# VHH binders against NH(3)-dependent NAD(+) synthetase (nadE), part 7

Target 1, 296 residues: NH(3)-dependent NAD(+) synthetase (nadE), of Coprothermobacter proteolyticus (b5y8q4)
Amino acid sequence: MNTAMEETQRIEQFLRKALVSERKHGYLIGVSGGLDSAVVLKLLVQAVGKENVLGLILPDRDTEKKSTTLARSLLEQEKVPYKVISMTPLLRHLGVYKDMPLFLLPTRGLKESIVRRFYNDYTKKLNKPVFFAQWEEPPTQLPYFYEGIAYYRIKHRVRMATLYYYAEKNDYLLVGCTNLSERLIGFYVKYGDDVCDVAPIAHLYKTEVRQLSEYLSVPEDIRNRPPSPDLIPGITDEYSLGINYETLDQILAGLEEGKTAEDLKQLFPADIVELVINQVKFTQKLEGKPYMLKRA

## First folded at step 20 (VHH)

Design z8 (from v7 with T58I)
Fold by OpenDDE, fold request of step 21:
Structure z8 (fold): chain B 296 residues (1-296), chain A 124 residues (1-124)
Amino acid sequence: as target 1 above (296 residues)
Amino acid sequence: DVQLVESGGGLVQPGGSLRLSCAASGFNFDEYAVGWFRQAPGKEREFIGAISYSGGSIYYAVSEKGRFTISRDNSKNTLYLQMNSLRPEDTAVYYCAAQEGWYDLEDSSEFRYWGQGTLVTVSS
């Protein structure tokens, strides 16, 4: 990565050019209270001005209050207009909450505890972190396994649809907040949070985004939070991945540099290296969807 | 149940002052932007001003700048409107409203919760 300053300028110019190219006047951004959206928001404001940015906070029943608080605070700080739109009614209508009845649990703490218990059980039975295992059929029937997958995916997709609705309503481009780490291993929901018009940090590893966040003076309370999609209580990115972003990014960067699996296994646990490499390969295949026939 | 209850309205002479209050209950007041609207007889409802959830931002209608001051006390779940130098044309029912975001504040339809209003009459 370039210096934070240089990269900031590069991204800002990129954002401005995209608007001109698309003949749009502004950006719509989903603000989650997480680091990535915070960084992107700041970049947008710097690039095109606060008057040309609209933020959306899209919570649902499982969204942590702290997340929305941080999102609101950040938007306020940046003086960006924003709307709060709950996804709960729509998700409820779809029956999403009935399929995974967390509502039967009276407290968030209990919800988190139960979810973690299931995840731990899955991890043990699958012999790998849940994220890496979700693409394969479990060796045994796991309660709520598929329901859980559908549960968090639908939220991203509903969020995406909502974001585009408001983007189009305002004749804005939708900005995405996915980073390179997420993209390379497929830690996004296809046809969900990957769908956008412009992805200003898609070329940056999570660790680089962190560096950029410091440069951009993203609030510490946002920077210090464990990264999480905040879609399932108790589940953070690193919990789902079974690896921290520092390690992940080092492996990914090593691969980018042309290091072999064997080289990386000298530096990192062999099982982790293999998981990441396999996942990257798998993700590349996934990006080929939808499957289509070639014209004869 | 969500409630916004305006108070402080009444009869005042031209040049006088009034302070309106809006007491909120039944929702997280400190997470909402709140604002004031008014509607005079035979006229459309008009935006006066709004204050963000934290009080960090205040927006006034151009027509109202200088005479009206909006403030809030989140510890009391209360919104205030200080009105000075009142004129007969300020006669209206004044409404408190709440919005979860900070968006298109002059559009009354963007506000989710409304009070019943308090009547302010400015007359000699």
Scores: ipSAE 0.888, ipTM 0.951, lowest interface PAE 0.4, mean pLDDT 94
Fold by ESMFold2, last read:
Structure z8 (fold): chain B 296 residues (1-296), chain A 124 residues (1-124)
Amino acid sequence: as target 1 above (296 residues)
Amino acid sequence: DVQLVESGGGLVQPGGSLRLSCAASGFNFDEYAVGWFRQAPGKEREFIGAISYSGGSIYYAVSEKGRFTISRDNSKNTLYLQMNSLRPEDTAVYYCAAQEGWYDLEDSSEFRYWGQGTLVTVSS
């Protein structure tokens, strides 16, 4: 990455050029109260002006109140117009909350504890963190395993649909907040948070986004939060991955530099290195399009 | 039950002042932008101004000309409108309204909660 100043200037130019190229007036952004969206929001305001940005805060029943509070505070600080739209009525109508009966647990603390107990049990039985195993058929039946996968994925897809509806209502481009770390290991939901019109930080590792956040004066209470999609109580990015971003990004950067698995295993646990390398290879094989019969 | 209840309306002489209050209950007032509209007899509802959830931003209709001041007290769940130098043209029913956001504030359809209104009459 260039210096923070140089990279900010690069991204701002990219954002301005995209509006001209696509003949649009502004950007629609989902603001979660997390680091990546805060960085992108700051970049948007600097690039195209607050009057050409519309923020959406899209909470559901399981969203931590702190996430919405931080998102609202940031949008007010940046003087960006915004709407708060609850996804809860639609998710409830679809039956999502009944398939994962967290409503039977009286407190968020208990919800978090039970969810983490299930994740730990899955990790033991799958011999890897759930994120890496979600594409595999488990060796034994795991209660709530597929329900849990569907539970968090549908929330991203409902968010995606809502974001595009408002982007198109305003004739705006939808900006995405996915970073390079997430892209390389497939830490996104297909047809969810992976779709957007413009992806201004897709070339930056998570740790580089963190560096940029300091330069951009993102509030400390956002910068110090553990990364989380805030969709399932107790499940942060690093809990789901079983790897912190500092370690993940060092492995990913080493691969970019041409280091071998053997080189990386000298620095990091062998099982972690192998998990990451295998996941990068798997993600490279993913097709973003349906299988199609070719014309005879 | 969500309620917005305006008070402080009444008869006032031209050139006088009046302070309207809007008491909120049944929702998290400190998470909503709130604002004032008015409707004179035979006219469409007119935006006066709005104040953000924290009180950090205030937006007035361009036609306002500085005679009215909007404020809020989140500890009392109350929105205020201070009206000075009142004219007969200010005669209207005054409504408070709430929006979860800070968006398209002059469009009354973007406000979810509404009070029943309080009548202000400016005449001799």
Scores: ipSAE 0.544, ipTM 0.841, lowest interface PAE 2.2, mean pLDDT 90
Fold by OpenDDE, look of step 20:
Structure z8 (fold): chain B 296 residues (1-296), chain A 124 residues (1-124)
Amino acid sequence: as target 1 above (296 residues)
Amino acid sequence: DVQLVESGGGLVQPGGSLRLSCAASGFNFDEYAVGWFRQAPGKEREFIGAISYSGGSIYYAVSEKGRFTISRDNSKNTLYLQMNSLRPEDTAVYYCAAQEGWYDLEDSSEFRYWGQGTLVTVSS
């Protein structure tokens, strides 16, 4: 990676050029209170000015209050206009919350505890983190397995739809906040948070994004939070993956450099290396969707 | 139940001053931007100004010309409007309103919660 300064300049120029190319005047961004969206917001403001950026905070029932607070604080600090739109009514209308009856639990702590218990049980039964198994038929029937998958995916997709509505309404480009680490292993929701017009950090590993966040003076309370999609209570990225981003990025970078599985197994646990490699291969295959026929 | 209650309205002479208050309850006041609108008889509701949830940002309508000052006290869940150099044209019902974001402040439809209003009459 370039120096933080050089990369920042590169990304800013990229963002400005995209607007010119598309003949748009601004950017819409979903701000989650997480590191990635914070970094992207900072880059946008520097690139095109706060007056040409619109933020959306899109919480639902399961969104941690702290996330919204941090998002709001960041937007306020940057003097960027923003709207808060709850997804809860729409998701409720779709019946999403009935499929995972977390509402029966009175406190967030209990919700988190129960969800983690389920995940731990799944992990044991699957003999791998749930994320790596979600595209496979489980060996045994797992309670709420498919419901859970549908549960978090629909949230990303509803958010995506909402983001584009406001982007179009304002004649703005939609910016995405997916990073390279997430892209390579498919840690995104297809037709959800991957859908955007411009992806300014899609080429950067999560660890590189963290470096940029420091350089860009992203607030510490955002930087110090565990990465989380904030879709299901208690489930962080690293919890879902079973590995931290430092390890993941090192493995991914090694692969990029041409290191073999055997090389990487000398540096990292063999089971983790295999999981990551298999997931990367799987993700590459999934990018071929939708399935289509070629012309005869 | 969400409630915004305006107070401080009344009769004042031209050139006088008045301070309005808006007491909020039933929602997280400190997470909302709040603002003032007014509506004169036979006229459309017009935006006066708004203050962000933290008080860090304040936006006034261009027509205010520095006569009005908006402030808030989150510890008291209260919004204030200090009005100076009042004119007969300022006669209206004054409303406080709240929105969770900081978006299109001059559009009344972007505000979710509204008070019942307090009447201000400027007359000699």
Scores: ipSAE 0.887, ipTM 0.952, lowest interface PAE 0.5, mean pLDDT 94
Fold by ESMFold2, look of step 20:
Structure z8 (fold): chain B 296 residues (1-296), chain A 124 residues (1-124)
Amino acid sequence: as target 1 above (296 residues)
Amino acid sequence: DVQLVESGGGLVQPGGSLRLSCAASGFNFDEYAVGWFRQAPGKEREFIGAISYSGGSIYYAVSEKGRFTISRDNSKNTLYLQMNSLRPEDTAVYYCAAQEGWYDLEDSSEFRYWGQGTLVTVSS
């Protein structure tokens, strides 16, 4: 990454050029109260002006209130117009909340504890963190395993659909907030949070996004939050991955620099290195297209 | 249940002042932008102004000429409208309304919660 100043200027130019190229008037952004969307919001305001940005806050029943509070506060500070649109009625109509009946638990703290207990059980029975195991067929029945996958992924897809509706209603481009760390290991939902028109931080590791956040004066209470999509109580990025971003990004950067698995195992636990390397290879082979026959 | 209750309306002579209040209950008032509209008999509802959830931003209708001041007190869950130098043309039912956001404030359809209104009559 260039200096924060140089990289900010580069991203701002990219954002301005995309509007000209696509003949659009502004950007629509989902603001989660997390680090990545805060950084992107700051970049948008500096690049195209607050009057050409529309924010959406898209909570559902399981969204922590702090996430919505931080998102609202940031949008007000940046003087960006915004709407708050609950996803709960859509998700309830689809039956999503019946698949994981968290409504039976009286407090957020208890919901988090029970969810984490299920995640720990999955990790034990699949012998790897849930993120890496999600495509495997379990050797025994795991309660709520496939329901949990569907529960998590549909929330991203409902948000994606809502974001595009408002982007198109306003003749705006949808900006995405996925970073390089997430892209390289596939830590996104196909046809969910990976879908956007413009992805201004997709070339930056999570730790580089953190550096940019300091330069951009993102509020400390956002910068200090554990990364999370805030879709399931108690589940942060690092909890699902079983790896912190500092370690993940050092492994990923080492691979970019040409270090071998053996080189990396001298610096990091061997099982973590193998999980990350295998996941990067798996993700590199993914296509965004359906399987298709070639024309004869 | 959600309630917005306006008060402080009544009969006032031209040149006089009134302060309207809007008491909120049944929702998290400090998460909502709130604003004032009015409707004179036979006329369409008219936006007066709105104040953001924190009180940090205030937006008045372009037609507003500085006689009205909007404020809020989140500790009392109350929105206020101070009206000075009242004119017969200000005679209307005044409504408070709430929006979870800060968007298209002059469009009444963007406001989710509404009060029942308080009548202000400006007459000699």
Scores: ipSAE 0.522, ipTM 0.836, lowest interface PAE 2.2, mean pLDDT 90

Design z8 (from v7 with T58I)
Fold by ESMFold2, fold request of step 21:
Structure z8 (fold): chain B 296 residues (1-296), chain A 124 residues (1-124)
Amino acid sequence: as target 1 above (296 residues)
Amino acid sequence: DVQLVESGGGLVQPGGSLRLSCAASGFNFDEYAVGWFRQAPGKEREFIGAISYSGGSIYYAVSEKGRFTISRDNSKNTLYLQMNSLRPEDTAVYYCAAQEGWYDLEDSSEFRYWGQGTLVTVSS
């Protein structure tokens, strides 16, 4: 990555150019209270002005109060207009909350404990962290395994649909907040949070996004949060991955530099290196499109 | 059970002052922007101003001439309107309203919760 100043200037020009090219007036952004959306929000305000940005905060029943509080505080600090739109009625209507009967547990702490016990059990039975295991056919029936996958993924898709509705109502471009670390290992939901019109940090590792956040003066209470999609109680990015981003990004950067698996195993635990390399290869093979019969 | 209850209205002489209060209950007041509207007899509802959820931002209608001051006390779940230099044209029912966001504040349809109003009459 260039210096933070140079990289910020590059991204800002990219954002201005996209508006001109697409003949749009501004950007619609989902603000989660997490690091990536905070960085993108700061970049948008600098690039196109606060009056040309509209924020959406899209909580559901399982969203931590802190996430909404931090998102609201950041949007006020940046003086960006915003709406809060609960996803709960839509998800309830679809029956999502009945598939994972977390409502039977009286406290957030108990919900988190039970969810983590399920994740730990899955990790044990599949011999890998749940994020990587979700792509496997389990050898035995795992309670709530597929229900949990659907529970997690539908929330991203409902959010995506809502974001596009408001972007199109305002004749704005939808900006996405996926970073390079997430892209390389597939830490996104297909047709969910990977869908946007403009992706200004898709070329930056998570740790590089963190460096930009310091330069952009993102509030420390956002910068110090463990990364999380905040869709399932108790589950952070690093809990789901079983790897911290510092280690992940060093492995990914090593691969970008041309280091081999054997080179990386001299620096990091062999099982973690293999897990990351195999996931990158798996993600590279994804089409990102439906299977289509070719014209004869 | 959501309630916004205005108080402090009444009869006042031109040039006088009044302080209106709006007591909130049944929702997380400190997560909402809150504001004041008024409606004179035979007129459309008019935005006066709004204050952000934290109190950190205040926005007054373009037509506002600086005679009114909005404040809030989140520890008491209360919104205030201090009105000075009152004129007969300020005679109206004054409403408080709440919005979860900070968006298009002059559009009354963007406010979810409303009080029943308090009458302010400015006359000799």
Scores: ipSAE 0.482, ipTM 0.817, lowest interface PAE 2.5, mean pLDDT 89
Fold by OpenDDE, last read:
Structure z8 (fold): chain B 296 residues (1-296), chain A 124 residues (1-124)
Amino acid sequence: as target 1 above (296 residues)
Amino acid sequence: DVQLVESGGGLVQPGGSLRLSCAASGFNFDEYAVGWFRQAPGKEREFIGAISYSGGSIYYAVSEKGRFTISRDNSKNTLYLQMNSLRPEDTAVYYCAAQEGWYDLEDSSEFRYWGQGTLVTVSS
């Protein structure tokens, strides 16, 4: 990786060039209160100026209050105009909350506890972390398994639709916040949070994004927060992955450098290495969707 | 139920001062930007100014530079408008409004919650 300074400059130039090439005057960004969106917001402001950026906070019923608070605070600090649009009414209308009746639980703590219990059960029965397991049919019937998958995917997709609506309404480009780690293993929702016009950190591993966040002076409250999609109570990225980003990125980087599975198994648990390698291969197929015929 | 209640309006002489208050209830006041609008008889509603949820940002209409001061007290769920050097043309019903974001503040349609207004009359 380039130095943080060099990379920052490179990304800023990239962002400016994209606007010119597309003949647009601004960027729209979803701000979640997480590290990735914070880094991207900082880069946008530096690249094109605060007056050419519009932020959206899109919370729903399950969004942690702290996330919204951090997002608002960051936008305020950067003096970027923003809107807050609740996704709850739409999701409720679709019946999403009825499929997972978390509303029957009186406290967030209980919601988190129950969700984690289910995830732990899934992990045990599937013999791998839930994220990696969701792409295959379970060997046994698991309660709320498909409902859970649909539950978090729809949230990303309705947010994507909303983001594009406002981007188009303002004749702006939509910026994405997906990083390289997420892209390589498919830790995104297809036709959800992966959909954007410009992806300024898509080439950086999560650990590199963390380094960049420090250089960009992202608030510590954001930097120290465990990474989470904030879609289901109690579920963090590393919880769903079963490994931390440091380990993941090292494996991914090793693969990029041409290390073999056997080489990596000398450094990391064999089961984890295999899991990641298989997931990368699967993700490559996923990126090939939709399936299409070649021209005859 | 969400409620914004303006107070402090009345009759004042030209050159006088008046302080308006807006008491909020029924929503998380400290998460909303709040602002002031006014509407004179036969005229459109016009933006005066707004203050962010934290009070860290304040935006005034260009026409109001220097005479009006907006402030808020989140512990009291109250918005204030200090008006100095009042003129007959300041005669209007003054409204407080709330927005959850910080966007296009001069557009009244971007504000979700509104008060009933308080009448300010500037006359000799």
Scores: ipSAE 0.888, ipTM 0.951, lowest interface PAE 0.4, mean pLDDT 94
Fold by OpenDDE, fold request of step 21:
Structure z8 (fold): chain B 296 residues (1-296), chain A 124 residues (1-124)
Amino acid sequence: as target 1 above (296 residues)
Amino acid sequence: DVQLVESGGGLVQPGGSLRLSCAASGFNFDEYAVGWFRQAPGKEREFIGAISYSGGSIYYAVSEKGRFTISRDNSKNTLYLQMNSLRPEDTAVYYCAAQEGWYDLEDSSEFRYWGQGTLVTVSS
């Protein structure tokens, strides 16, 4: 990676050029209170000015209050106009909450505990972290397994639709906040949070995004939070992955540098290396969707 | 049940001052931007000003700059409008409103919650 300064400049130029090329008036961004959206917001403001940025906070019932608080605070700090739109009514209308009745639990703590219990059980039965296992049929029936998958995916997809509505309404481009680490292993929701017009940090590993966040003076409260999609109570990125981003990015970077699986297995647990490599291969196939015929 | 209740309206002489209050209940007041609108007889509702959830940002309509001051007390769930140097043309029903974000503040349709209003009459 370039220096934080150089990379910042590069991204800013990229953002400005995209607006000119597309003849749009500004950018729309979903702000989650997480690190990635914070970094992107900072970059947008620097690149095109706060007057040309619109933020959306799209919480639902499972969103941590702290997330929305941090998002609002950040937007306020940057003096960026924003809207808060609850996704709960829509998701409720679709029956999403009935399929995974977490609402029957009285406290968030209990919800988190129960969800983690399920995940732990899944991990044991699947003999791999849930993220890596979700792409295959479980060897045994797992309660709420498919419901859980559908549960978090629909949340990203309805948010995506909402984001585009407001982007188009304002003649703005939609920015995405997916990073390279997520892209390479498919740690995103297809046709959800991966969908955007411009992806300014899609080329940066999560660890590089962290470095950039420091340079951009992203608030510490945001930087110090464990990475989380904030879609299911109690589930962080690292919990889902079974590894931290530092390890993941080192493996991914090693692969990029041409290191072999055997080389990497000398540095990291063999099972983790294999999981990551297989996932990268799988993700490449995933990115090839939708399946289409070529013209005859 | 969400409620915004305006108070402090009444009859005042030209050049006088009045302080309006808006008491909020039934929602997280400290997470909402709140603002003031007014509607004179036979006229459209007009934006006066708004204050962000934290009080860190305040925006006034151009026409109202200098005479009106907006403030809030989140500990009391209350919005205030201090009006000075009142004029007959300030006669209107004054409404408080709440918005979850900070967007297009001059558009009344962007505000989700509304009070019933309080009448301010400026007359000699």
Scores: ipSAE 0.888, ipTM 0.951, lowest interface PAE 0.4, mean pLDDT 94
Fold by ESMFold2, last read:
Structure z8 (fold): chain B 296 residues (1-296), chain A 124 residues (1-124)
Amino acid sequence: as target 1 above (296 residues)
Amino acid sequence: DVQLVESGGGLVQPGGSLRLSCAASGFNFDEYAVGWFRQAPGKEREFIGAISYSGGSIYYAVSEKGRFTISRDNSKNTLYLQMNSLRPEDTAVYYCAAQEGWYDLEDSSEFRYWGQGTLVTVSS
């Protein structure tokens, strides 16, 4: 990555060129109250002007109030028009909230504690962090395992459907906020938060996005939050991964430089290196398209 | 139960002033943009202006002069409209409305909650 200033200028030009190429008038962005969407929002405003950006805040029942508060505050500071659209009625109608009976727990603190207990049990039984194990067949019955997977993944898909509706309604491009760290290990939901028309930070590791956030003066309240999709009480990115982004990005950068597993195991715990390398390899094999018969 | 209740309307002489209030209950007022519309007899509903959830942004209709001022007090869940130099043409039912966001403020269909209105009559 270049200096923050040079990289910002590079991304801004990319964003301007995409509008010309696609003959669109602006960008639609989901603003989560987290770091990546805040950085992308700042870049959009600088690139195309606040009047050509529309923000959506898409909370559901389980969204932390702080996430919505920070998103609203940032959009206000940037003078970007925005709507708040609750996903709760759609998710309730689909029956999503019945599959995970968190409504039986009276406080968010208790919800978080129970959810984390389930994740710890899963980690123990699967012998790896839940994120890395989610594509495996469990060796024994895990309560709510598939329901939990469906629970968080459907929220991303409902959010993405809503984002595209408003992008199309306004003749805007949908901008995505997925970074390189997430792309390389598949830390996204297929046909959910990975779908967009333009992905301005997809080439930057999470730690590089953090560097840009400082240059762009993203508020400290946002910069200092643990990264989280904020879809399930108590579950942050690093809790799901069992790895902090500093370690993850150093391993990923080492792989980019051509370091071997043996090289990386000299610097990082061997089990972590193997988890990351295996996940990168698994993600590289994903096609992202349905299997199809060719025309005879 | 969501409720927006306008008050402060009534009969006033030309050149006079009125302060309208809109008391909100049943929703998180400090998370909503709120604004004022009016509808004169035989005319379409007209946007007057809106103020953001924090009070940090205020937007007035292009057609508005400097005679009206919008403010809010989030500690009292109340929106205000100060109207000065009133004219007979200002005679209308005045409505307050709330939107969760800051979007397309002149479009009344983008406002989720509405008051029942308060009549302002400027005589002669």
Scores: ipSAE 0.533, ipTM 0.839, lowest interface PAE 2.3, mean pLDDT 89

